# VHH binders against Uncharacterized protein YOR238W: the designs that were tried, part 19

Target 1, 303 residues: Uncharacterized protein YOR238W, of Saccharomyces cerevisiae (q08634)
Amino acid sequence: MDEKVELILVPCHSIWKSSSHPSDNSVNLGQLPEYWHLAPFQYEGNDHLAFIKHGLTAIKLLLQRFDTATVIFSGSQTKKEAGAISEAQSYYFLFEKLIRYVMSNDNIDVPNFDNELRLLLKEVKNLLSSQNVNVDELFYGGSITTEEFSLDSFDNLIYSIYRFEEVNKKFPQKITIIGFAFKMPRFISCHAKAIDYPQSNITYIGIDPKPANYNQTQLSKYYDDLVQMEDKNALSLFSSDWYATKDRLLTKKRSRNPFNRTAPYAQNIFCKENGKRIEGIEDDEEYFETKIKCKMPWSSPRQ
Short names: E, the ipSAE of ESMFold2; O, the ipSAE of OpenDDE; V2, 0.75 times the mean of E and O plus 0.25 times the DockQ between their complexes.

## First folded at step 5 (VHH; framework vhh_7qbe_3)

Design g7 (from q4 with Y29H S100E L102V S103D Y106H; at its last look DockQ between E and O 0.36; V2 from the best seeds 0.00; counts 0 for: pae E 6.1 > 2, unsure alone 63.3 < 65)
Fold by OpenDDE, look of step 5:
Parts: sequence; structure tokens; C-alpha cells
Structure g7 (fold): chain B 303 residues (1-303), chain A 117 residues (1-117)
Amino acid sequence: as target 1 above (303 residues)
Amino acid sequence: QLQLVESGGGLVQAGGSLRLSCTASGSDHAMGWFRQGPGKEREFVASISWSGGSTYYADSVKGRFTISRDNAKNTLYLQMNSLKSEDTAVYYCAAGEWYEDVDYDHWGKGTRVTVSS
């Protein structure tokens, strides 16, 4: 009866600094950008707050769907300066700390959190309290786990599906992805299609970054720019390189793997012929038709 | 591949102005300026998106520095006004695609800016 059927996927976007301590003896709950390994462009949009929103939303949904859902934070060891810690692990530990903080304190007004985060915290706390949730069970019982090998959004989806199977011994029938709204098209129109996962069984929850003190015109420009960058740097590339095996996307992946990690799940997608890994897919459509279509564990029977 | 070449550095008096330029072979990258002062680590100065529609500045330079780009000329600019001794550094041009949270991956050799008191 208690069958896990839903994957709640949180693609990670940075690494939380667990060892960072506030100078004022406050608690590091990721509320400041200096508590993260951020790229410069992630400062403008206060992306760190969006990250926290992603995770809390995932946990909220999990609590509402506790018997049927599993949360997976997905992201590899992507930054040399961060050390051998994955994005996924950093998220996992951050939210463990945050949830424990919420459960241990009556006042959960975290400095520098915006109104959305404050509301999310309240909602999560209410759910935890009303359901008498054991925090240890929540984090150690298999309801929340990590996928630690993903180097891009394609990996986030496919590796998390296989991670879900590792944990639950079945593939997910439904996927809920929580991330930036402007990345939704690549997940639905490119990645899901490329792996023959039914798009109708995927829900995308978009939560975007928000620059501080921007007027409407500035915000409009900001978001337009995000869409343009997404189109140029990701969506257009995935449209011609479905599986990220060609030069530009592959190079990007390699640059995000400073610790030389190898994903065990890759073999499930890329068949080895004669013991050699397919180094590149020249014709994505042909590959899909011959190797992927109706051949995946989650493929729908096609008449 | 993408080559970045900085220019415009030099000696300037405190309170003065200087304009840096960076020539890039590609126009599809987000670009930024960094600097490294004596005995200091390299620090972020300013960034601009591919389209030029989004800019971001370090707090230390807000209101004084302006980043801009001309994609037709494949050139990035940094207008530096009200310069301070603290602004003395080698300034580096950087470029990146900001794909999957990737930071800048192309760097120039730098141009030296010295602000005299």
C-alpha cells in the first residue's frame, strides 16, 4: 500500500558552506550569499534564497505525500574550491539543519529570509508538527536522499530516476521537478523526450531568483535576459545534442567535474559496444529510435 | 578559442577616471571584470550578461564603476570613476556562458591600474 511512486527532484545549483560561521554567533542556515559557493551572476538574483525555496518546497510536498514520494537532491562535486562535497550533499545537510532548527525553536524568523521563505518555513513547521514527523526518520529513512553524479540538467533527470530505483526498487511513475522556471523547457521538451519518459507524468514547479531593489523595468530586463541566456546556452544546444555527448555540452560537463567522478548510471543509457563506451552520439534521433524508444523501463507501450 | 585581451590600464590620481577595454572573439558569453590587488586575492568587480540587459557590481565599486559591452565590436568596457587607492590592482577580463551554474572559464592576462594618493 505504501508504494513510492513519485520522484520529487531538486536540481542543485551550488554548494552550501557548512563550515561557514557567522561572526555574530548566529546560525548558518544558508541565509547569506557568503554561505554558498556562488558564481557572480547568482548574487544578483539572490539565487541562494531560491535554492532554499526549492528545497523547502520539495520537503513541503514530501510531507504532503509522505507515503508515495521521495525527495532527491541532485548535483555532483562541481567546484574544486568546495572540496569533495557534492551539491546534493550540501543541500541535504543544509535542509537537515534547517528542519532541525525549525523543530527546536519557537521563533523561526531567520534573518535575511524573504517573505516567501518565511511562509514556507511556517508551512513546513505546521506540517511537521501536525503529522508528528520524526526528523530522523524523515532524513534517514529513505524519504530524502541524494544523487551525486549529475553534471548538467540532463543528468539531473536521468540519474535521479535511476537513484530513485536504487532506493525504492521501482522506477518513478511521476516526477515533480522543482527549479528555475526558465529551465522548464529543457527538462520537458528535451530531456524527458530524449529518455522516452512520458512528459504527461512530469510536473514542473518553477521558482525563480529575485534581485533585490529592482523596479519593474529592471526586473523585466533581468528575466528576459535569463530566458535569452537559457535559449542560447542550453536549450538550443540540447536541441541538437540530446544527450550532451557532443563538443560544447560535453566540454561544459567536463569542466564541472574537477574531481573526476564517474556516474554509475551512465551505462544504462549509453550501451557499451565491444566493451567500449560510446564516446559520442552523431545522430541523436537515430540513437533514440534504435536504443531508447520503447526500450526504457518507463517507456510507454507504443502501438 | 575565445581570447580575451585587456587594455586601458595605467597610472591615475585619486579621484580620477579610467576606462578599461577587453576585446573578445565571441559575443555569446557573459562577461565580467575581476581585480587582484597587491597581497590580495582576486575579487569580483562587475559582470554583464550576454545581451547586456543585466549588470551586477561589487559593493565596493557600486556607483563608481560602470560595466558595458558592445557586441558588434566584441568589446567589454569598464568605466571607472572616482578612483581610490584601494582600486589599485591588476584588472582581469573574464567570460563564461553561465551554463549550469558554471562560472567564468576564460580569462585575460590582465591590465594594471595604479591609483596614486
Scores: ipSAE 0.300, ipTM 0.701, lowest interface PAE 2.2, mean pLDDT 91
Fold by ESMFold2, look of step 5:
Structure g7 (fold): chain B 303 residues (1-303), chain A 117 residues (1-117)
Amino acid sequence: as target 1 above (303 residues)
Amino acid sequence: QLQLVESGGGLVQAGGSLRLSCTASGSDHAMGWFRQGPGKEREFVASISWSGGSTYYADSVKGRFTISRDNAKNTLYLQMNSLKSEDTAVYYCAAGEWYEDVDYDHWGKGTRVTVSS
């Protein structure tokens, strides 16, 4: 029988409000920003449509590699207003609802989806039909699962690696991350390097937000602002705090844990020999060279 | 912790105008206005980028409401014109830190707007 070797990772960015019901004849398929717990900046970019593109792209890739890949939605219970539901679980619920909806309807012109989403959805529908994979097998057969403890992008990567091993009994030989294109450098140049995951075995598929009805000048300004804010608030911080154990990144991480979740996976990576978790690392490069490099289960063989 | 304090709510006749203010302890956050009408869920009204250069509005308020910010005063504004009875709600100021993880935990206590016919 087939052996799972590839992690398809979807870092989550919000919580879908499954209990929101439209007043018209339509159903809540995540197509409106009001169906999500969004930050103010996420409205301009129609980020909610990008979230759906990320998940559908992951499911498309899974269907092309069904016997060898596992999709993991990754994100914790990060919003008090949403209650004790994780970003990852809300994505899982949404994509199951969306896929069941489109498989039960011939005319799937979902209002408020853009053209890219409509084409992607039709492609997923066609793959399900042509490969004789039913929706129950897709969602309940062990090919799609959740990682529900991540509080930042570093967690998304390291916890999902351990979650993959938890469900498949081996660490992933290959990782494909599907997320925002402007965030690719933090995952590839910071996180994967910091945990010694072989960079030849990890790839990133980027799908950025897309403001509606912007001309080219407005789009350029929008994307320039995204890159500037990504650099200021994430990339530069992770470049000097590889493991998110220091002031700004750790403080933000703790503030995003209103339900006091504790991940069981990666505690041993950063534990002292007495079993206590390391709180701060003064010299990240020294820590990497002495504790991480060539010492992880997924590290490359020495040459 | 970031503090957000709204003001400027009150009773106003339909067709009238009102200006809401929100003072914040910093200017490095993307900010927005939300509202909650009687018996309804909280809904998005408008947002503005941390620099003040980009704005976005819910369809129900486009052309009637204007969001702005004055970073020298650490103040967010919502100018509401052509008010309708449907605009009656508690209006909340909100702020979020920008990065991959959604971090929308900073809310004011709200200011009430009542629009009478």
Scores: ipSAE 0.123, ipTM 0.597, lowest interface PAE 6.1, mean pLDDT 85
ESMFold2 (binder alone), look of step 5: mean pLDDT 79; pTM 0.814

Design g8 (from q4 with W50Y G96S E97D L102T S103D Y106V; at its last look DockQ between E and O 0.79; V2 from the best seeds 0.00; counts 0 for: pae E 3.1 > 2)
Fold by ESMFold2, look of step 5:
Parts: C-alpha cells; sequence; structure tokens
Structure g8 (fold): chain B 303 residues (1-303), chain A 117 residues (1-117)
C-alpha cells in the first residue's frame, strides 16, 4: 500500500558520460566537467556540481519521507552527440553509481567535489545507514524513476505530474522542485499557474551554479548576467506563451528532440489524440479559462 | 536557423600567435570555443557570457588565450598567444542559450590550427 502523495521533481540539464574513463584510474562519479555533455556556459559555473547537488538533495528528501514521496528525474534525449540516452536516465545511472560508491567505501572524499557536495554526500550516507535503507530498495523499489520526454521546463512540470500518476495511480498532492534558484519564477509564477496547480502545494528548492575562485565583484557580474539571460530567453517568453506552443519557445523545444521522442501520457491535455503536441495557442488566457481553470485533476475545488 | 562559421586557423610556429573568429548568423547567445586534437576527445577551451562580462578558461590555456566578443558584429574571437605543439587541434565555435529552456548547442564546422615545433 504505497501512499505516494509527493512528487520530488529534478529537472535535468545535461547528460553524464557513463562510458568516460579517467586517465588516472580514478572512478568517474561526474566530478569533472569533462564527464558531461556541457554547453559552453556550463563550464564557468561548475554546473555539473550543481546537477549532483540537485539529485543528492532530492535523494536526501526522499529518505526523510520514503513512504510518501517519489523522485522523478526529468529530461529527454536532447544531445545528438550523446546518442539515444536521456538526461533523466543518465542522472539515474549516475546517482545509483554514486550512492553505491558511497556505501561501499569508508572514505568518501571525492577529489573534485566542493565542500557543500561532500557534506551532502555524508548526510545521505548517514541517512541510509541509520535508517537501514537498502540501496536496492531505494533505486529498484519504485521510489526513484525517470521522465524521459521533456524538452523544456514546462514539460518538466506537466509530464512529471502525469508520470507520477502513471507510476502511482494518483496525481501528486504536493510537488517539490529542486533546480537552479534563478529558474524558480518560471516554474512557480508561470508553469504552475498555467496548469492551475495550487500555489500552496508546490515549493522550489534552488541551488545555483558556483564559479570557482571568483571575488565578490566577479560573482555579482556572473549572477547578474545569468538573471538577465533567464529573463530575456525564458521568463519573458513564457509570459506571452504560457504553454510553449508559439514561435520562439516551440522552435527551441523542437531543436532539443533529435531522436523524435513522443510522450506516452494519454491523459495529457496538451497532446492531441494522435499523441502529438498541441501547437499555436493564440490566446493563452482564454485557453486557460476554458480548458484548464478548475478542470485539472489537481485543481483546487470550487470555493 | 543559427549557424556558426569559424575562420583564422592555420600553420604557426611554436611561441607564435593566432586569432580565431566565429561569426554567428542570427540572435545572440552564450558562446565558447572547444578543440579536438589528433586522437583525443573534444575538449573545452574557453567561454564568454552573453554580455561579455564573464570569461572562463580551461587550465591548459589560461594566461595564453583570450576570448572576447563583439555583439554588434555577432562575432566571437579567440586570441591565442605563446602557442605550443599541444595546441594543435581543430577549433570549434559553439553557442547556446544562457540557461534557457533549450540548452541549445550549435557547433561550427571547425578551423584547423597546426603548431609546428
Amino acid sequence: as target 1 above (303 residues)
Amino acid sequence: QLQLVESGGGLVQAGGSLRLSCTASGSDYAMGWFRQGPGKEREFVASISYSGGSTYYADSVKGRFTISRDNAKNTLYLQMNSLKSEDTAVYYCAASDWYSDTDYDVWGKGTRVTVSS
């Protein structure tokens, strides 16, 4: 009798290269940027360490509420050079490897992890040990799974809600999203509202990238650029295209689907009967009022 | 459709200098340089933020290479000084949105740099 009520959602941002072998015979635990398919800007911020922090934070929360939560890593097969492996599946593989490494070794100091990661890893190890949680139960028992069809942050939210229902046969009563702090407004103020998910039932835990060895002036400039680009390339666009069905956002979404994946979530209102996405919603407020508001399984009851 | 065209590669003696350019067709993006040497995996060289205010370099090129951009011309540059034989590679320009919903990776076809001993 699983009483799963909470979705712990980790939107993914890259693909871990599981087959990369270190030249110095150390183990690949994702600790170096070369172990990931990173975009140019992701090197400066040590984004790969943030990806690991997101996943470990999700696992920590799961261990504190093991019987009532499901962790979903969310992200599709988005990188042609990586082959037919999704961001979500690569995260799943990495975290299983990392957790098994941690439980099999007394010394868990991973050379290129920063202090925050080392502390987080120790916390997870202590939780697994003190609660006597089996790693097989953690990964193979239905508490951690993947959503592998999302092509943007709107998809991350809506597809993971339907994936949660697919796995647990119930829609989530609570959602915790763990991702970059600068992306919180698009998830909470745009996506959740656009699908009528109750604001009191969704929370966001933000962990931003952190460039190494920057002074305060360099850090301020880095984060200012990050916020400006988020506003220009995402937040402002979603304000006028709530469901990502129009030119700029739809074009970006299509470019992330080199392997032509189609989501199997038949109940998803944003798919046509043939399984294809709806496109070209011209009046988002009218669409929301007529198709979404008070009509979703997760909508608040009428007052 | 965003396209990237690199130029400026060539043959140069060790200790010499070379300047690479990458011209983008279309909108501005975060940009960077990667390289692939003979028999090696493609590796990161340098990146620059959308505004040009933040730069980042691989350890192997710090102090020798300088990345810059001219947003009025949609052009990315890599000034390479004190070149070593290890810098011999095909150099690729790449672009992506800075943390947008699509971490869109566009790559150029590359420009060859050969550093003679």
Scores: ipSAE 0.496, ipTM 0.789, lowest interface PAE 2.6, mean pLDDT 87
Fold by OpenDDE, look of step 8:
Structure g8 (fold): chain B 303 residues (1-303), chain A 117 residues (1-117)
Amino acid sequence: as target 1 above (303 residues)
Amino acid sequence: QLQLVESGGGLVQAGGSLRLSCTASGSDYAMGWFRQGPGKEREFVASISYSGGSTYYADSVKGRFTISRDNAKNTLYLQMNSLKSEDTAVYYCAASDWYSDTDYDVWGKGTRVTVSS
C-alpha cells in the first residue's frame, strides 16, 4: 500500500435501490430512475445515468492507475426512506454488480444506457481483461472503498482524504474528483482552499446530466440554470461559510442526516475548539490563517 | 426547517379531475409530486424547477397531469385530469435543494386520492 498516492473521489448524489427488480426479468443495474432514490429535479436530467458515468469513469481511471490509486465513493445515510444505507455503500454495490455483469456477459449492452455509458463499459471491460484483474481483486483488494459520513461537498473532500489515510496509511498526494461540472468551482475554489490542499494537485472531471430529446437551445438553458443555481445556492454560500458552520449550510447538513451519524475520523480539526463543538466560525479567513494554513498533513511547508 | 403540507385529495370517479396543492414553509426549492398506491412502491409523478420554467412528467401521467407552482404563495399544484383507477394512491409533495452535494428531500404527509371505477 506504500505506492498508493492518488485519491479518486466520487461524491455520491443518491442511493441506489438494490432490491428493485425489473418486471421483464432484466437486471437492475441502475439504468432506470425507478432504481434510485431521486429528488424531483434529478429526473429531467437523467441524473442517475450521470451517477453511473461518474462511477465507471472512476473505475476506468483506477484500472489505468491500479498501483497508485484508490477509489472512494463518498456519501452518508442521507435519506430516511432509503433506510440505514449510505449513498457510498449503494454506489459500491451497484458498481460491483455492474462490473460483474460486464465481465460475465459477451453482450454488455444495457437497456437505457446511452452511448457514453456503453463506451465506458467497453473501456472498463477491456482494461479488466487486458490487465487480468478479477472483480474480487478490484473490489475486495482495497482499491475501492467507501466514505459513509459526508453530508455535503465539503465533507466529501475532507472525509475522503482522511478515509484514504485510514486505508493507505498516508494522505493522498493528488486527488481526482469525478462529479458534476457545475460543482467544480466549489471543490477547487472553496473546499480545497479551506483545507489548504494544493489546488495544483487536484484534477476535476466534470460529467453533467443530460436531458433527453432537448434541442441545443433547451440544453443551453438547462445548463445555464444549473450554473446559476449552483452559484446562488452553493458557491456563494461556501464562499462566505468555508466550513459550513453557519446558518444555511449547517442547516442543510443537519437535514441530510436523518440517522444521526457522526464521522469517526479527524473531523474535529474543523469542528472543535478546546474540546467543544464549534457552532459557528465568526471569521473563516482568520480561522484558516491561524488553524489550518500550513498546519495540515498535506500543507506546503511554511516559507 | 422546511415543511410541506398537501391538500386536495379525495374520492373521484374515473374520468374525473382533481387538483392537489402543497404549501411550503419556504421558497426556492425544486419541487415535485410522488405517489404510492396500495401495495406499490413510491413512484415519481412530476417535477418542476424553481422558476417553474421546466416541468417533467412520468410517462404514466403525461398529457393528463399538469404540475405548476406559485412562488408568491409558496404553493405547488398538481392538476389531475382524466383520472384512472390506477391513479389511486397517496400523493406526496417533495422539495429538494437543487444544488446540495447530495439531494435532501423534504416530504409532506401525503393526501389520499381514490379513483372509483
Scores: ipSAE 0.169, ipTM 0.650, lowest interface PAE 2.4, mean pLDDT 89
ESMFold2 (binder alone), look of step 5: mean pLDDT 82; pTM 0.838
OpenDDE, look of step 5: ipSAE 0.079; ipTM 0.596
ESMFold2, look of step 8: ipSAE 0.434; ipTM 0.760
ESMFold2 (binder alone), look of step 8: mean pLDDT 82; pTM 0.833

## First folded at step 6 (VHH)

Design i1 (from q4 with Y29S G96S S100Y L102T S103D Y106H; framework vhh_7qbe_3; at its last look DockQ between E and O 0.73; V2 from the best seeds 0.00; counts 0 for: pae E 3.8 > 2, grease 25.4 > 24.2)
Fold by ESMFold2, look of step 6:
Structure i1 (fold): chain B 303 residues (1-303), chain A 117 residues (1-117)
Amino acid sequence: as target 1 above (303 residues)
Amino acid sequence: QLQLVESGGGLVQAGGSLRLSCTASGSDSAMGWFRQGPGKEREFVASISWSGGSTYYADSVKGRFTISRDNAKNTLYLQMNSLKSEDTAVYYCAASEWYYDTDYDHWGKGTRVTVSS
């Protein structure tokens, strides 16, 4: 549709286990860590609740801008144990189930959700009622879709831009990314700049993990550790490998592709015609100056 | 290439204690213990932050198990006290490298713990 101008991007971080059945007759709405394929560090931060906050925030924003925005959940089939389901598709399934659950029940006090999640659920329910948007229109009407080939945060951005064009026939004029606050610098200061996306047209909404029952000192240390590990192990790498074509970043990307997915975006200058990534860019700044700057469909006009 | 090697499993009587170790060949990692009992899915047991300053436990082991790490040796420990028959499982060491949320999830081959009544 001609009105769609904003990409609301949710980079995904795990796979929800849709087939997991609670033993206590409750319903699986993603509220417990065992309903997800989590790494050891994701338990301390209740990261699974942050994933739900990211998606609900994206849906809330979409409902406030329903005619002009598209939500894209972004993430590939990254876990062999989960089978041929992508992070993005698992998020899509979860949020449809969750929204249908809250719209069909008067009491929406989901066990194990924190107060922020309960407030988000209430806000989304109220917006659906006030906007005259039913759940079928929300999920099946083209306002929410998936990007299922991304293997790192650079892919999350660039593949979702092309996915947006694939479904809306135009590139996004504005992007809002909803993810972990500690990851904002890699998206805004590295990725967006590396593809020449106008800084005034991209926004990041950060929602970090939230350990339960930590005092202020424990919280400060937890978040300091997250920022330090992000700086050492991701941000510094992307600062010296803008397009993820070298060494450590490329090796990590390959390890997340157990199902050998190849992206279908033929016009993407960072991919070859068969969807495989371009590799071995030695001088990133020269590549940017000669191939990217002022040359992307979304680049600002030359002054 | 990160490699994880568990040791310390064995047969113990209920109420007894056992200490598991996991050595890593690698770099900075968030680490944890998981277990898989007979006919069950693998489940979380405990995790410890990269710095060693924060620990987290499944409800079923809280108060009985203690996770710790020695970063100078790249070694993770699980002290298991007051063992019960439901603790019988293959125990796996797991590590994640802090580049992405779930990137480089590595698992050891496991060490068997059997708790007899």
Scores: ipSAE 0.365, ipTM 0.734, lowest interface PAE 3.8, mean pLDDT 87
Fold by OpenDDE, look of step 6:
Structure i1 (fold): chain B 303 residues (1-303), chain A 117 residues (1-117)
Amino acid sequence: as target 1 above (303 residues)
Amino acid sequence: QLQLVESGGGLVQAGGSLRLSCTASGSDSAMGWFRQGPGKEREFVASISWSGGSTYYADSVKGRFTISRDNAKNTLYLQMNSLKSEDTAVYYCAASEWYYDTDYDHWGKGTRVTVSS
């Protein structure tokens, strides 16, 4: 059995409602917005379908790389109204249910799934069947796990790396991130850089939301708006606050932690001796140069 | 912190109209309306993009409700026409302070809408 070397990271974006039931007695496979704790902005683009695409794509890739990859769903307990359930956990259980459904049914046409999702389901089913991998092995054998402490995209990356090590006793040599395309820049140009992870070893697979019944002009505007907002509220901020230790990003992070969770990773590069996260880094560049650069387990040696 | 305050709720007869307002402290976010009827779970009603250029509605309110916003006034609106008894609920204004950057939701306290038959 090949050593696990690749992290397949799925940053989560919501919490799936496992207890929700369709009115028509159909199976809840996350196909409807009401099956999720969605923010207002997540309805227009049918983001919930994108979430499912993210996860299925991750599983697909995992199956193609079963001996070398680990899937990590990453996202903390971010919504008070959802209870003490993490985004990651909700994803984990959703996809377990979905995969079990796919494997147990000949007809895998799920209502409200689009063609892309149907294709992904088919592909996943075929891979599972051809490889003779059972669902229990897939989900309980260590190939799929959760990172449950991430409060933002930076955390998604760094905590998942540490989670990977926790599970596999080795840091990932490669990372594949599956998420929204418009968030790619923050992961590659900001987060990876900030933690000194080689960007060349990161692959980003972008799958964006898609509003229903939009014409091309409308879609263009929709995506333009997304990019604009990403630049304004994420890229610009992370560019000046690499580690989210300053005012706006920190506040945002704190607001996403209604259950007061703390990442238990002992090797967390941003933790004080007492286990508290470092806050208020005055000079990110200096911090990087003195504390991070060539000092991380995944860093390239100083030449 | 983004604060949301709803207003405009009240008693209205079936077939009537009502306009809800939500005052927000910020305008750089997508906003929406939710409602919770008696004995029901909170459900999505409508959403609007930060620019106001895109709107989305629940099927149950399509053609009857209109969501809009005035960023200069930091106010979100919900025009409700052809109201039905089924529309009786507490209506909540919601916002994401960090548009597509976070799943965190800000919620108002809600305003009650009662539609009488």
Scores: ipSAE 0.062, ipTM 0.582, lowest interface PAE 2.9, mean pLDDT 89
ESMFold2 (binder alone), look of step 6: mean pLDDT 80; pTM 0.818

Design i2 (from q4 with G96S S100L L102T S103D Y106H; framework vhh_7qbe_3; at its last look DockQ between E and O 0.68; V2 from the best seeds 0.00; counts 0 for: pae E 4.0 > 2, grease 26.6 > 24.2)
Fold by ESMFold2, look of step 6:
Structure i2 (fold): chain B 303 residues (1-303), chain A 117 residues (1-117)
Amino acid sequence: as target 1 above (303 residues)
Amino acid sequence: QLQLVESGGGLVQAGGSLRLSCTASGSDYAMGWFRQGPGKEREFVASISWSGGSTYYADSVKGRFTISRDNAKNTLYLQMNSLKSEDTAVYYCAASEWYLDTDYDHWGKGTRVTVSS
């Protein structure tokens, strides 16, 4: 009853530069795009603010169900220019710094945070105070951890399930994913189905990027472009390559591993004995029917 | 293997114009321009969606610079008008995978722009 049963998963999208020091006497809390290793398309939407919203939302949910949930930040060492630090570890460092900052200061009006972030910070601060949860317990007590080997969204889900079992000694009975709303179909309609995770036990909370000072027409165009690009460049690819073992997705996955990380989840059906991923699954539906359906530790049993 | 080649840099007087080009060996990438001035960190300049339908600019160049792309020629452009001495930098073309969970950044070698009084 009081056992860890829920995985709160935050797929990471960038690396926070913890060593960057502002020249204007402000503190680096991730509020500026220059504090992150961002891809060109991540600037228009202020994606870095969405990353912070994802993590704060996860911590807010954790505080509301502290005894039964574990938060996992998920993402590998994906940026050569950032050095040997993973997306997940950088998120962990940032959120510890941010939470300690808000608990140590009465004024939490962080420059360049938008109103949604300011409200979310206030909610988290109030929950910590009212729940009487020590910040050390929150971050060092096993309620928040990292998964540092994922190279794509399929990995984010499957590796975090195994990471949850690694730390809690059981697989999650419930999963809540907190990420970009436009990515929800790939997680729910592709990945969760591909690994036979029960649909009634997985939930997605979406928080999209937010361009500044766009009128409604510009916003509509921006979000339509996101959905179109998601469909063309991710959803359609995963729909025909459920396990990311074929040329297009596999080539992209390999390019994201400049530090040659090998996942430690040797009992994962998608990893070989030497730690390498299974490649070249030709018939995904046949593979699912013969190896996955009703055969995973989290699968629903036969009636 | 993606290759990015910039061209069009040079010496120009303040108030003048230059057009930078970046030729890519492929067309399925989100693209943008960055720059690094003498003794400064690299900074974002502009980005454009793969279709060319959505553009975004750093505040320091908005209204003066225009990013565009020609997917038939696999070429990214940066039209720079009303140039100032502060625009002196090496300009880099960058490309990444669009909206996958983790992206690999590709950089060109850069092209130098010098703005003189």
Scores: ipSAE 0.336, ipTM 0.710, lowest interface PAE 4.0, mean pLDDT 86
Fold by OpenDDE, look of step 6:
Structure i2 (fold): chain B 303 residues (1-303), chain A 117 residues (1-117)
Amino acid sequence: as target 1 above (303 residues)
Amino acid sequence: QLQLVESGGGLVQAGGSLRLSCTASGSDYAMGWFRQGPGKEREFVASISWSGGSTYYADSVKGRFTISRDNAKNTLYLQMNSLKSEDTAVYYCAASEWYLDTDYDHWGKGTRVTVSS
């Protein structure tokens, strides 16, 4: 068996409601918005379907790289109303259920799934069948796991790297991130840079939400709006606060931790001796140059 | 911390109209309305983008409800027309910050709307 070297990262964006049941006695496979804890803006674009696409794509890739890759769903316990369940856990269990469903049924058509999802399901099923990989092996064998402490996209990346090491006893040599396309810049130009992970070793697969029954003009407007918001807020904020240690990002980050979780990664790049995350980095560039650059386990040798 | 305060709820006859308001501090939020009827789970009603340029409605309220916002006033609105008994619920305002991705971060306390037959 080949050594695990690739992290397939799925930043989570919501919490799947495992206890929700369809009124028509159909199986809850996350196909409806009401099966998720969605934010207001996640309804228009049917973001929940994108979430499923993210995960299935990750699993597909995993199956294609089964000996060398590990899938990590990343996202903490971010919603008080959801209870002490992490986004990552909810994803994990959703996809376990979904894959079991696919493997146990000849007809894998799920109501409300779009053609892309149907295709992904078919592909995943075919891969599982052709490789004779059982669902237990897939989910319980260590190839799929969770990172349950991330409170933002920066955490998604850095904590997942450490989670990967925790599981595989080595840091990932390459990372494939599956998420929204419009978030690619923050991951590559901000987060990867901030932690000195070689950008050349990161692949980003973007799958965006898609509003139903929109014409081209409407879609353009929708996506323009997303990009504007990403540029204005996310990119600008992370550009000035690389590690989310300053007031605005930190405060909001804290607000998304209703269950007061702490990442257990001792090697965290911004941890104090007492294991607490450093706060209030005054100069991110200086911090990077003095504490991060060429000093991370994954850093390229720079002479 | 962002505080959301809903107002405008009350008793109205079927076929009547109400306008809800939600006051929020800040303009960089995606916002929306939810409602929870008696014995029901909280359900999505409407959402609006940060700029107000995009709106989305649940099928149950489409054509009857209008969501809007005034960023200068930091206020979200829900114009409810042709109200039905099934619209009876506590209506909640929700806001999400974009840069922290995917969850609504803030909820109001809700305002009660009762539609009488």
Scores: ipSAE 0.518, ipTM 0.803, lowest interface PAE 1.1, mean pLDDT 90
ESMFold2 (binder alone), look of step 6: mean pLDDT 82; pTM 0.842

